# Ledger of designs, part 8: VH-VL binders against Protein PARTING DANCERS homolog (PTD)

Target 1, 248 residues: Protein PARTING DANCERS homolog (PTD), of Oryza sativa subsp. japonica (Rice) (q6l5b5)
Amino acid sequence: MERSTHSTGWTCLPPPPPEPAAPGRGVCAMSTSWRDKQQPSLINFIAAFLAANSYRLNFLSISPDFIFNNGELSVAFIFETNWDCQNEGAVFSRVNMLKRQLKHLYVVVAVPTKEQNESFNRSYHKYGMKLGFPTFVPVTDPEMGFEKIVKIAHALGVCKQQDIISRLKNEREQAVQCTDSFLRVLTSIPGIDNHDANALAQAIGSIEAIAKASKKFILENTDLSTDKAETIVRFFRDPQYYLSPKIN
Below, E stands for the ipSAE of ESMFold2; O stands for the ipSAE of OpenDDE; V2 stands for 0.75 times the mean of E and O plus 0.25 times the DockQ between their complexes.

## First folded at step 2 (VH-VL)

Design A3w (from A3 with heavy chain L104W; framework fv_amivantamab_arm2; at its last look DockQ between E and O 0.01; V2 from the best seeds 0.00; counts 0 for: pae O 10.6 > 2, off the site)
Fold by OpenDDE, look of step 2:
Structure A3w (fold): chain C 248 residues (1-248), chain A 122 residues (1-122), chain B 107 residues (1-107)
Amino acid sequence: as target 1 above (248 residues)
Amino acid sequence: QVQLVQSGAEVKKPGASVKVSCETSGYTFTSYGISWVRQAPGHGLEWMGWISAYNGNTNYAQKLQGRVTMTTDTSTSTAYMELRSLRSDDTAVYYCARVDYDFWSGEYFDYWGQGTLVTVSS
Amino acid sequence: DIQMTQSPSSVSASVGDRVTITCRASQGISSWLAWFQHKPGKAPKLLIYAASSLQSGVPSRFSGSGSGTDFTLTISSLQPEDFATYYCQQANSFPITFGQGTRLEIK
């Protein structure tokens, strides 16, 4: 009686197809030339950060260092990860070129030292930049810079899609999403707290709209003080406000 | 009402320095900038530079680099412009102007002082 | 530096006339242009900013148009108080530069 040992071949079921990637918040295009100049650790950080925030990362041959596409809105970034005090003009040359081509352009500059910060501040004027465009964002380290990049891109994308000024009054849920995306930006303004930020979100709805809002409009539609309203207006209008990073 | 009031006329010798003041009122001083513009006799307007009353950042015309210093006193809402090593060609009416800024429209000089005549003569 | 060229350098007109002054930039400046009125012994007065935005308190007979390199200031119906020198100014980049001025005189 030959016991036929039926070797139950455990057919390793192929791993289930990867769950369809949650509809990504958008696409981030990274310049290959920029990538190649960076430390691998920074690239890994960026990749992980983007993944965690539901962005798809693509490497492309593009002129800006980053382009974020959130559907209908594309936001471009110049990202200077190591400010060179001996070659200040390089960044501004790129800015001058790209600002003519791109409507939404931001410049993030890592200036971890006092010397670098001072150099950056002087160079802004030296190279004859347009005041107010693009927006310059000095940061203390590249990781922080990239986080801000993603926050800016996300905030702008969400706010643009929601036609916020008209819709905020009618769609509270969408207004809340936009508010959450830019609350951190607003509360970074000296003297602006969560209440103020929420008031602005409710009244105006988007960073872009806030940037365009008059002091009078803010005062008429929020409970903000005159001083706070002025501060907000100047924050968005005065490029020098952004050029004064408090090196913590 | 926004007002900018400048100091009186000055007569200086070549090589001397002049400091012109611009006292402001009617607005939050630290929320704006001050620009200085001059006009020599028979000539047009010439931008000299500007200073942010918010953070003290300055931008000077290259022609005046090293000779001009712009400062602000927030306690008195007053802006100052010092021009050193005066020359005959520095003879002009000097104006201060408030610099407002709109993200979509850029900088604009919306209010001006009455002007200060500085005469440089041997 | 961005060069601003105004035309004409001088113009004679009568009260009620339509007056047009042009300003050309040596390079594109988008809409970053302002117009000023300047009378002798007085402070310059902002008329137009952002190429076409009328400054508060300025009469509606003043208007600005243009973008890129070519800009125009128009006075639809000249008033006696409008005789002055007018300047365009670019706000695109440093250094800030002005046109050479246009003197508007009474005919």
Scores: ipSAE 0.006, ipTM 0.501, lowest interface PAE 10.6, mean pLDDT 84
Fold by ESMFold2, look of step 2:
Structure A3w (fold): chain C 248 residues (1-248), chain A 122 residues (1-122), chain B 107 residues (1-107)
Amino acid sequence: as target 1 above (248 residues)
Amino acid sequence: QVQLVQSGAEVKKPGASVKVSCETSGYTFTSYGISWVRQAPGHGLEWMGWISAYNGNTNYAQKLQGRVTMTTDTSTSTAYMELRSLRSDDTAVYYCARVDYDFWSGEYFDYWGQGTLVTVSS
Amino acid sequence: DIQMTQSPSSVSASVGDRVTITCRASQGISSWLAWFQHKPGKAPKLLIYAASSLQSGVPSRFSGSGSGTDFTLTISSLQPEDFATYYCQQANSFPITFGQGTRLEIK
């Protein structure tokens, strides 16, 4: 009976597939506008793939193409299923808008041909993308692209869920990488600074524990203000917190 | 043919500034980034920063923040790197390099200038 | 910052030898690693990108392998023009960092 290792940090992309035994997957929200532009066969594949991987699929009016929420972390995706130079303005304008609004954004682009890949590379530099931000993930076809989306969403959830025993078993470098990702996630919360992130780490420990902590528990065990405690609780429990203006 | 041609060697006193040019040809200037890398005598390569030729956005190495300015002139397809408040340990060969992005491979520096020796001495 | 550590710092070798240079990243960088050849008085030359992809015009005796944190550059049969300094470089995150270099010298 051999045991497996798992990815421990934000810098572990793309992670290897996790071992079987994936407690709690989550909810995948798909943009209705995006869905209605796609071939039905792709939507059917996505629905079947999500069901097979224990994700509940909801169709919603959302700004990105997908949002995954497993109760611990929400991550957003832009999914361009067929790259074409004619689309570059729309794609990169949207990426630039959303990256200012969303802290956890990935862009998955299907570039099945060398010509499409070269076209995309020119556009990437034309639009002045920062190195590695947001993370762009090339794929050869849309089905593979969606499989990668699910793997990324799952790996990010697994990465932030470590217990003390797993941490002690990890290599020093892996534990440091997970700690770095931990601080990046916490400081991405509006109004939460490095001091607050360290206070949460010291008092509560894991991102899973922080995401599940009550406002009362945070106030009793940290020096965070009532407003900051409310922000943390809302951030992890409201899947729409990342989206454009919350009107409805 | 892609070519990056840099300005000639310079000798400077401590406290002065230097501005190195990198004239490009053989490709669409605004479709790629320009990175600057230096090598002190007897040392390895050190990344200094990069600039987007499309919109002028920059990212500088923390060590050089506040002392370095990178600019481009699209009309002449030329990139510039200015290093201020020179110290003796800034003596190095300074390279410009074209930054290519391969969607599958990430960023890499595919074509380099010939280098510009900057000597900082009293 | 991601530290890139090369081994060895120098190698003495003869024409025809097989040479292997290693590069270790201080944290995972997936496959976002490049190898460069640099000769005095010349511009650096890209050899390998994406850990294992051979740049156009580079002889097939050069090969790269690895992912995550451990990477290798192999020259299968050393030629006279291969005596140079070799650098690895990560493109995973800012700041972009290079290994300290490996000098390949004539024995």
Scores: ipSAE 0.006, ipTM 0.436, lowest interface PAE 10.2, mean pLDDT 78
ESMFold2 (binder alone), look of step 2: mean pLDDT 91; pTM 0.920

## First folded at step 3 (VH-VL)

Design a1 (framework fv_amivantamab_arm2; at its last look DockQ between E and O 0.03; V2 from the best seeds 0.00; counts 0 for: pae E 17.1 > 2, off the site)
Fold by ESMFold2, look of step 4:
Structure a1 (fold): chain C 248 residues (1-248), chain A 118 residues (1-118), chain B 107 residues (1-107)
Amino acid sequence: as target 1 above (248 residues)
Amino acid sequence: QVQLVQSGAEVKKPGASVKVSCETSGYTFTRYGISWVRQAPGHGLEWMGWISAYNGDTNYAQKLQGRVTMTTDTSTSTAYMELRSLRSDDTAVYYCARGRYFSGLDYWGQGTLVTVSS
Amino acid sequence: DIQMTQSPSSVSASVGDRVTITCRASQGISDWLAWFQHKPGKAPKLLIYAASSLQSGVPSRFSGSGSGTDFTLTISSLQPEDFATYYCQQADSFPYTFGQGTRLEIK
């Protein structure tokens, strides 16, 4: 298919957060060692955001970065507020250790720059994390990341255990399959690597939007070169320019 | 105002050790790794290794494996590089540089001249 | 180890000239290439990362291009402060490696 993508596995966005639930009271434990590494403005934002959502904040010496206890369930978070491109292995080692000890674990990773996002995507696929657990949630900035943390914790506190498990499995399957399909499609374009695919995803989003984007829009909103932007436009619009099946 | 300030020049005899310090300021120390790079007189740049200020993980150039140790002290925001069993071809200017994985070395220390002579 | 080969070893040029320097990797490194400027008695300075991304505070006359194995640094209009040695460096995988350097001289 040379003009568009119609495959169900090809259109790829991060899964939406769980739907908001009515505010409930709960306790958020924040790791003291994590807190001490952060800019004070971020900690102030977090404290204000928790208060606005009826969570009590405690500072404790705990192994994950956050634990929420909200009714019958506790959920833990690892929150990398600034992805260290120089040592992704440390993050995955910590995730592997904690996932064996914690039944409900999410990993939220702020990747505010294009190089951080590419590094994260490469690392996720390179280290072979088990499909479906724990869920990794990339975000563009730390404040958005914490907002998602609270939404996840809140939604889990109001759903029955069976519903929560089913929803989490569905979201993980969508996220993993979406990432693989997205990268496979975009990197099939000659001269487009994983870094370029990440830049397109961050700036434009879905494969449908990328296929419709003008060369000017790509150049204005990504770090891709003129040659790469032209290649993308030609790949989706030139009926004689077809090197790989769209379904792969 | 990111700064990396290194310890002063050293003169050493063959077989000795040297430990160069790299004191950082103007940023959150644990969010970036530190690479060490050296340049011998008349030669190009040589990457020696890297350390994560987050957890202390290291990766050393194979050529230096067994002779180099890199450490950090988060309480002082300082990185260290120790090179043991010095030889005359270890005479070089040694740099520390802040970097992100796969993203380049964006700020550098002023360099530390280490001279190894009998 | 990934070997980085720069060309030419030196360039003589005048203020206002356009200069290009090339760098070739012994295997694919995607776009994980950085360019550095190094002047005598000073630390190296990052110019370009990710093959084509301009480091903050670096003048727009510097640009980078390429992917895979072949990369180019271009200075569109030389200024007096641009005379230095330039290095490429791959950041795709450890150990990171530098090119041999290209000396840009005034004549």
Scores: ipSAE 0.000, ipTM 0.386, lowest interface PAE 17.1, mean pLDDT 77
Fold by ESMFold2-Fast, scan of step 3:
Structure a1 (fold): chain C 248 residues (1-248), chain A 118 residues (1-118), chain B 107 residues (1-107)
Amino acid sequence: as target 1 above (248 residues)
Amino acid sequence: QVQLVQSGAEVKKPGASVKVSCETSGYTFTRYGISWVRQAPGHGLEWMGWISAYNGDTNYAQKLQGRVTMTTDTSTSTAYMELRSLRSDDTAVYYCARGRYFSGLDYWGQGTLVTVSS
Amino acid sequence: DIQMTQSPSSVSASVGDRVTITCRASQGISDWLAWFQHKPGKAPKLLIYAASSLQSGVPSRFSGSGSGTDFTLTISSLQPEDFATYYCQQADSFPYTFGQGTRLEIK
């Protein structure tokens, strides 16, 4: 779920946003076709490990092997549990297709033997070192590989959560500064004090809206006097007031 | 239900050879390597070497180079370790263990006691 | 060859105690360290691989930490079945090498 954010500009401070979801809790989708190719003992390990890390496991027909979703971020994985020395290009073709559809994609490759590791390294140099290709994570065994998958998903969730918090804090700071600048502009109008400016900020909320407001609108939405409302309208609506010198 | 089952205890004379077998089951034999590890009485664990069940590649400890040979038979999912020119200090319990490159040795045989006496 | 040094050589402890065993490599081995439990008359049992990953079926009271050259095995609440000899082993490069072992004895 996308979190609503404050837009920048000459507006009053919005209420604080909801707390972000805790990292490390979410949903893991496993490809049914990938599942059916694996040893049952590995599937049992994966299910137990996910439960221990507070992920709900769903079996779905999906194009990558795994998709993790923790509410703020979806991250996908291709997981080769036993590198195929006879078809070295296959995984890179799959990566090329999926990287166009998925912003966050990692490829985890188990290379249980020295020959498989050497074969993978040759293929990676030939096919994998292209601009825009995802991170490849070689591992020695599938269980370690899946532990890496969960750690990557969790770490990305934590970083994304911190980025969101930082962004929301910065937007809040920006809104506070906009209010101060707003008050400064309004108090520059002769006869308008901080109390008057605060009333306008609370009732109308933007310089553009005040500039377009009628005398009647100001009077109906604030407790300002008729004279002060007239002064504000004159300041913003009379094109000669501030832009042109007085003609003799 | 991964199991590694080793051949029985051996008593040998100095200068003889011994060949220990390690019959595996419960997994795809060619996806893992087999390490051989021994422990002499009162000593710690000593790694002897490793063999790939996929391609037969081996790596032996330098101290044993020239005396040890490791082989596999994929038709029976069995690994073998032959140690030649036996000395009294080769008396030890010999273990086979399943492992992968850069990983732990996760399943072990029960051990084979080889006694070299005279 | 990479030399593995364990400390202490022996430790006496009581059931319920927190026990810490350390292992130092003579050169950097990244995370490629395993911990084994060895009891008389039995084969060694893998507890921890890749420095901190708990092997399937091993109780959660066992944990591993460290990287590079310094590694630690911790047993958070010692049980009667935990009295054994413990070994570290580097899997970074051939030849694989083991530490000398730490004997965990009943106090």
Scores: ipSAE 0.000, ipTM 0.379, lowest interface PAE 17.0, mean pLDDT 79
Fold by OpenDDE, look of step 4:
Order: sequence, then structure tokens, then C-alpha cells
Structure a1 (fold): chain C 248 residues (1-248), chain A 118 residues (1-118), chain B 107 residues (1-107)
Amino acid sequence: as target 1 above (248 residues)
Amino acid sequence: QVQLVQSGAEVKKPGASVKVSCETSGYTFTRYGISWVRQAPGHGLEWMGWISAYNGDTNYAQKLQGRVTMTTDTSTSTAYMELRSLRSDDTAVYYCARGRYFSGLDYWGQGTLVTVSS
Amino acid sequence: DIQMTQSPSSVSASVGDRVTITCRASQGISDWLAWFQHKPGKAPKLLIYAASSLQSGVPSRFSGSGSGTDFTLTISSLQPEDFATYYCQQADSFPYTFGQGTRLEIK
């Protein structure tokens, strides 16, 4: 009785061919100058996050802090990882310069403190920023900021590939973001609430226009009180008033 | 009346530094900034930089980066411009001018001649 | 940097003449443009700000127009005191930049 030891040759199924590397979503160019100013921990986070999201990271000498290339679309980012209340002019100068050179520019700003947030909000009118160009994205921390950067870049990249509907959605999202920023700026003015801000938006349209508006014009075209109108005019015309911390 | 009064003419050697003052009056100093503009003989106006008298925010022309320092003294309502490592081509009339962010320069000092000669 | 190209470099005119000076920016600067008058031995004087706003105390014969990249300073009727060098300056972004200047001379 020859015990045929059926050596069940465990045919080690060859490991499934490595799943084709998900087509890289794109390339992220990081400014070397920006990199060198950041903490290594943030750089590591960014690198890991990009890798996890199928982006290739390149270090380049570029004017913006980041450029995302998703095929045919390039999106640029200014990324202020820590808002400097004493150097806001330099930031906005840079923004003004780059927005003329770049079709798609976003500004992400980390404002972890109330003071920084207020400073940031006040800076919009001070530097005559037009709403939505570029889009400003305040965040509480740099990691969140970068996540948003990637999200924006990805969304825009996909939009180019996708139908009119996706474009509209992104436009809406951008519009909402712009509106939110608009409201934040106006409501940072003491005594101005969301209603007032909306009224101003509807009547005048832009922060720049509001900044240039006369008290009379505001009163004629909105339901704002005389006091509020005066406050608005003062806010936009008096550097000490709008740059000073508001005691809430 | 708004007035900007600058320090007197300076003669310096190459490699030296010059510090020009601009004393202001007639307005709230901290509500404005100060730009510095120079004019070399036979040349046009050249913007050098700007400083906020409110928060000390500065922006310098790239050409002068590292050589120029602008400061303000709120107690005396005075702005200062220091230019280091002077060269012959720094010979110019230097002006201080009042201005806000992204605005016109509405009031000017009388100018300070700085001559750099060996 | 934003380059400002001013034209002409010089102009000869007579008292009473209409004089026009142009300034072109290398990129759009909205209305952030100023015009200055500069006389020898004097401080520059602001004439126009925000492209078309007349500075207080400046005669109404001075006017500015334009937006974006192209700007114009006009003196409707030249007066003897108007012979000077004129400069445009963009105030859109740092660094501020001036045009090369236009020397207005008496014919």
C-alpha cells in the first residue's frame, strides 16, 4: 500500500501584478524659497500628503509658492503659513504682482489666532483687493491649508476634463468663497452685521466700490443707518481706525 | 499744513553709509506711510521703498535690497532712510513723500542731496 | 516689476496750447496711477491720483484719464508756470515705478 504522499505543491500564485500605478493626478511644483522658510515637519507632511494623493512633488525656483499642473491646467498658490500682522503689505504686493501673471491664482493664509484673522480681514480693503481675484482662503493651520490647496487644484483639474456642469459647480463654490470673504471683511467693521454686509454687497457690489462710496451714496442705496454708513466710510478711509484692533 | 522737512545735504565716500531724516508735521503721522524716492542727475524719479508709520511694514526696491533700511519714530513723527555701501551712482537728490498703501504721494520733502565722491 | 513707458520724452509748446502726455503700463494697473509735476530745485508735486482725480489745489486745466494700461495727462491751456518735467507713477503694487518723464519746454 504505497502511500502516495500527494505533495500538494502550494503553487504560490505569483503576486498579482502591481496594480498599475494610478495615473498620477499631476505634478506639484513647490517653490524652493518657500520650502526653505518652512519647518521641516510641514514639508514632510506636504510630501506625504502629495504622495498619498498621487501627485509628484518637484522643487523649483518659481514665483508662486506652489504650482499644480493637472495636465493642461496650471493652478498657482500663494501659501502664507503664518499670517504676519506686521508684514501684510508685502503679501498683498506679491499677490498683486502674481495675479497679473497667473490666470489661476489662489491665496491660502493660515490665521490661527483671532488677531491674525482680524488683521487678515481688515487687509482686504486696505490693499484694494477685488473679491474673487484672486480667491483668498483663510485657514486655521498650515496642514489644513495645504489640504485645501490640493482639493482646489484637484477640483480645477478635473473640471477641465469634465462637462460644463462641473465648471459651473466650481464657479459657484468660488463665488461662495468670495462671498464669505466679502462678508467677513464687512462684518469685521464694528456695528456691521450680515444684513448690512449683504445690503452693501447688493447695492455697491465690491469691497473696492464700497471703499470708494460716499456716505450719501450708501444711505441712498442701502437701509443702513447714518451711524453705520459713517462707520463704513471711516473704516475704509482712516487707516488708524481699520488697522486698530477692534475691541469686541 | 502738512509738511515734510528733510535733513541737509550729505557728502560721503564710497562704501560709507548715509542716513537721511524726514520730519513730518500737520497730520497724524501713524495714519500714513512714507516713501523714499531719489533722482540722480540727468535721470528720472526712482522709487526706493515705503514704510508704514503705523506698523512698521516695509517694502524696498529690489535694487536696494540689503542696502537700504527705512525706519520711523512715532514720538517725533520722523522717518529715516539709511543707505549703506554707497556708490557713485547713489549720488542723487533723495525725497521723502507721504503716502498710504497703493496711493499717490501727496506731500513731499524738499529733498536731500547726497553726493558720493572719492 | 511694472514698467511705465511715458511719451513723449519731451514736448515743446506755447502758452495756451493743449498738451497731452501718455503713459503706458506693462501690465494692467487699474486706476492706480498718479501724475507728478517736477521743477528743478523743487519737490515733485502731485497733480493727479487714481488716474483721474485732481489733487487739491491743482488747477483744473490739469486732467487725467485712462485705466488698465493706458493713461493720459492733459493740460488744456498751458500756463507759464506749467513748464516742468512730468512723471507718471503706478501705485498698483510694490515696487512703485515711474515713467521716464516728459520734459515740457517753452517753444
Scores: ipSAE 0.007, ipTM 0.522, lowest interface PAE 9.9, mean pLDDT 85
ESMFold2 (binder alone), look of step 4: mean pLDDT 92; pTM 0.936

Design a11 (from A3 with heavy chain N57K D102T S105T E107A; framework fv_amivantamab_arm2)
Fold by ESMFold2-Fast, scan of step 3:
Structure a11 (fold): chain C 248 residues (1-248), chain A 122 residues (1-122), chain B 107 residues (1-107)
Amino acid sequence: as target 1 above (248 residues)
Amino acid sequence: QVQLVQSGAEVKKPGASVKVSCETSGYTFTSYGISWVRQAPGHGLEWMGWISAYNGKTNYAQKLQGRVTMTTDTSTSTAYMELRSLRSDDTAVYYCARVDYTFLTGAYFDYWGQGTLVTVSS
Amino acid sequence: DIQMTQSPSSVSASVGDRVTITCRASQGISSWLAWFQHKPGKAPKLLIYAASSLQSGVPSRFSGSGSGTDFTLTISSLQPEDFATYYCQQANSFPITFGQGTRLEIK
């Protein structure tokens, strides 16, 4: 397994030192049609959260619900704020259309009730698995869902931005922000703690390499247990394993 | 500086195959897609297909489906386009182009290779 | 497939003239349209993306407008280096499609 299509492709390289006085983190575009379907309180929450995190918000006619741009990377999101049990396949049709055009697409789904969660899981097994690897992120409420959107956009932007900058500047030291992004991904895996994540970062060094690693490779290069190595392999390879109604 | 450098001109007989390379530099290869576009003498631009350097996913023009294969080699930051069962009407200048997804108001070809002339003659 | 139709097929103009080229999509493409300049022996050059956004390094005499199905490229004061073939490209869906081209010639 060298370059599995089922693996993550993330690599994080050392960045140059940060520069003062750079404006904001980036830009967030929100679909006007999506905006008009939402409760005003959610739109107010989103605007305040983006401002607090130094993103500029633009309202545009776009096909996904959100697009984040941090200057080097664009990340698109479909955001279902309340799962519709009466139309279980609708979002998957939309994903199928957009996945061919979009390099980075995430689907965030709010499933506040047990019934909605069960309905979503049935739909995902029926339709979602056949769509390959758009990442599906179930959440319990829309505000938490939007917080996850911003965290995903920021984490991807930090790693990609640092990788691009490092290739241009030939820096050697590992960045704290890039390390933090790796730790966030690894600790999101059930049963993996900060100690395990640091061991993986030190021994293997990148999300891409960890995602491609065999169970044997993890066991030979780290002090992790057989169960933890199996969990990591399943997380990156088995889409059913990482699909959960609860985030983190 | 972003550069896309293509392999040199080729002369092929009908029924042969041609493989054109597109070596890239000045950016993170896996952060962009590569499209292939050709232009036959006296004709306009024709899109052939797209490949993601991130995951190797492809989308080919229907008229070329079954004859074209697009691949990438991340170790050399190079994209390849192989066209099989060549016909005289495949005579064209073949271009690779980088695809930018900024703000996703669409896919745009912001940097292009210099072009590779492929001549198919008896 | 989305069909892109340009008009005119060719236009003759003098240096200093204002030139307008139009592009029509067979279905709505929002603002997902790019304009390219193509000169013999050279690769195509991106001029405009997202219907109206000027690519870095492109002279301000070039501008784009339109949305939905009807789009326009304008050159406000034609220069000698602007004589070329111009293509529109829809960026809305696969397969990507181009207009047939508009050849801009010296009078």
Scores: ipSAE 0.000, ipTM 0.393, lowest interface PAE 16.5, mean pLDDT 77

Design a12 (from A5 with heavy chain N57R E99K D103S; framework fv_amivantamab_arm2)
Fold by ESMFold2-Fast, scan of step 3:
Structure a12 (fold): chain C 248 residues (1-248), chain A 120 residues (1-120), chain B 107 residues (1-107)
Amino acid sequence: as target 1 above (248 residues)
Amino acid sequence: QVQLVQSGAEVKKPGASVKVSCETSGYTFTSYGISWVRQAPGHGLEWMGWISAYNGRTNYAQKLQGRVTMTTDTSTSTAYMELRSLRSDDTAVYYCARKYLGSTYYFDYWGQGTLVTVSS
Amino acid sequence: DIQMTQSPSSVSASVGDRVTITCRASQGISSWLAWFQHKPGKAPKLLIYAASSLQSGVPSRFSGSGSGTDFTLTISSLQPEDFATYYCQQANSFPITFGQGTRLEIK
């Protein structure tokens, strides 16, 4: 028998060492049925993006399209990669079934054309506004949509972990704030940028506090526009009205 | 390209008033506020206050309250800072600087500065 | 008022050097800190905001770190165009206050 140093073994990603010094963010489960309906190029993009963001990807038979588990938090996503103008009710029926089984659910919808966006908005008014808690997040393309999925999942998980660490350290040492995690959650909201998120962090200071903040409080303590303040309040308080067209 | 262009240097006598302009271009004026910051010769930067171009809301440094007035003209995308009852210690380079309305006080673009000299 | 103190007041360095500038706040300001570059006759330029966020268009050799009261600006490989005065600024409370400046000079 001979020792081989042939490169065949290097075609496989080496397993990470147990309890690494630079740990990964968590685990992402992708629905096998959802995977099989997508273009291979999108699946390749998703796998590469997750690897670049230190997520382990598993293919599983699950009811939502994605489930992210960051230890303390599990968050689920429905991901509609190309809105179907000829079957406008399908996604809302699915959301109605899944919302009863999942505590944290986001619905990401790709509307790459004006026609698709208008169709989605009509369907959201007809069906979506009756669904309650799940947040609907429109995006212009599937790649952008998946980037937002990862950003939302990571920010929520990191902020909860940071809050726990801050509480423990505050009892022994000076407090640590979850500002970066807070900013990441807020910048995942369409139309909200890093500067908007900083204003909210300064005025409110935590994800829990912003969920209780009124539109009036945000408008009086920041110079965010009425539309941005309304979007933020609905995102945390009444997601069923989030991103619906403004009715004068 | 975002630009903030300030009015030219001024020489004033003690007790006079000065009004510095800051003409902006390359962005939506009403989505930002304008801060005013000055630097006396041999000293550091001193914040004077800011104004929202969206609603005209102002916040002035307490030590200048009553002497300073900030205004905007949306038709020309121009901000103004008027300082009254000038003293010799008001001699400084005055800067305008842009602040996004949705953010805290981080100033991403600045004017070139206006030297105001107060001498008798 | 929150007092911002920079150290050193001036530093002499050569192209390719790693340069660090420190800023200390008289009270906790979380991450509400920005760094600016100022050259004679030119408008000041924002480099870093929220203590560690790099402003769009600013070279990656610039980085910021710190939280609470102690903050650092680092230039990893000094270039000729980096010789300037650098200022820190707190955005935590009114009035907005700046450090006294650190002048970076050619050795």
Scores: ipSAE 0.000, ipTM 0.368, lowest interface PAE 19.9, mean pLDDT 77

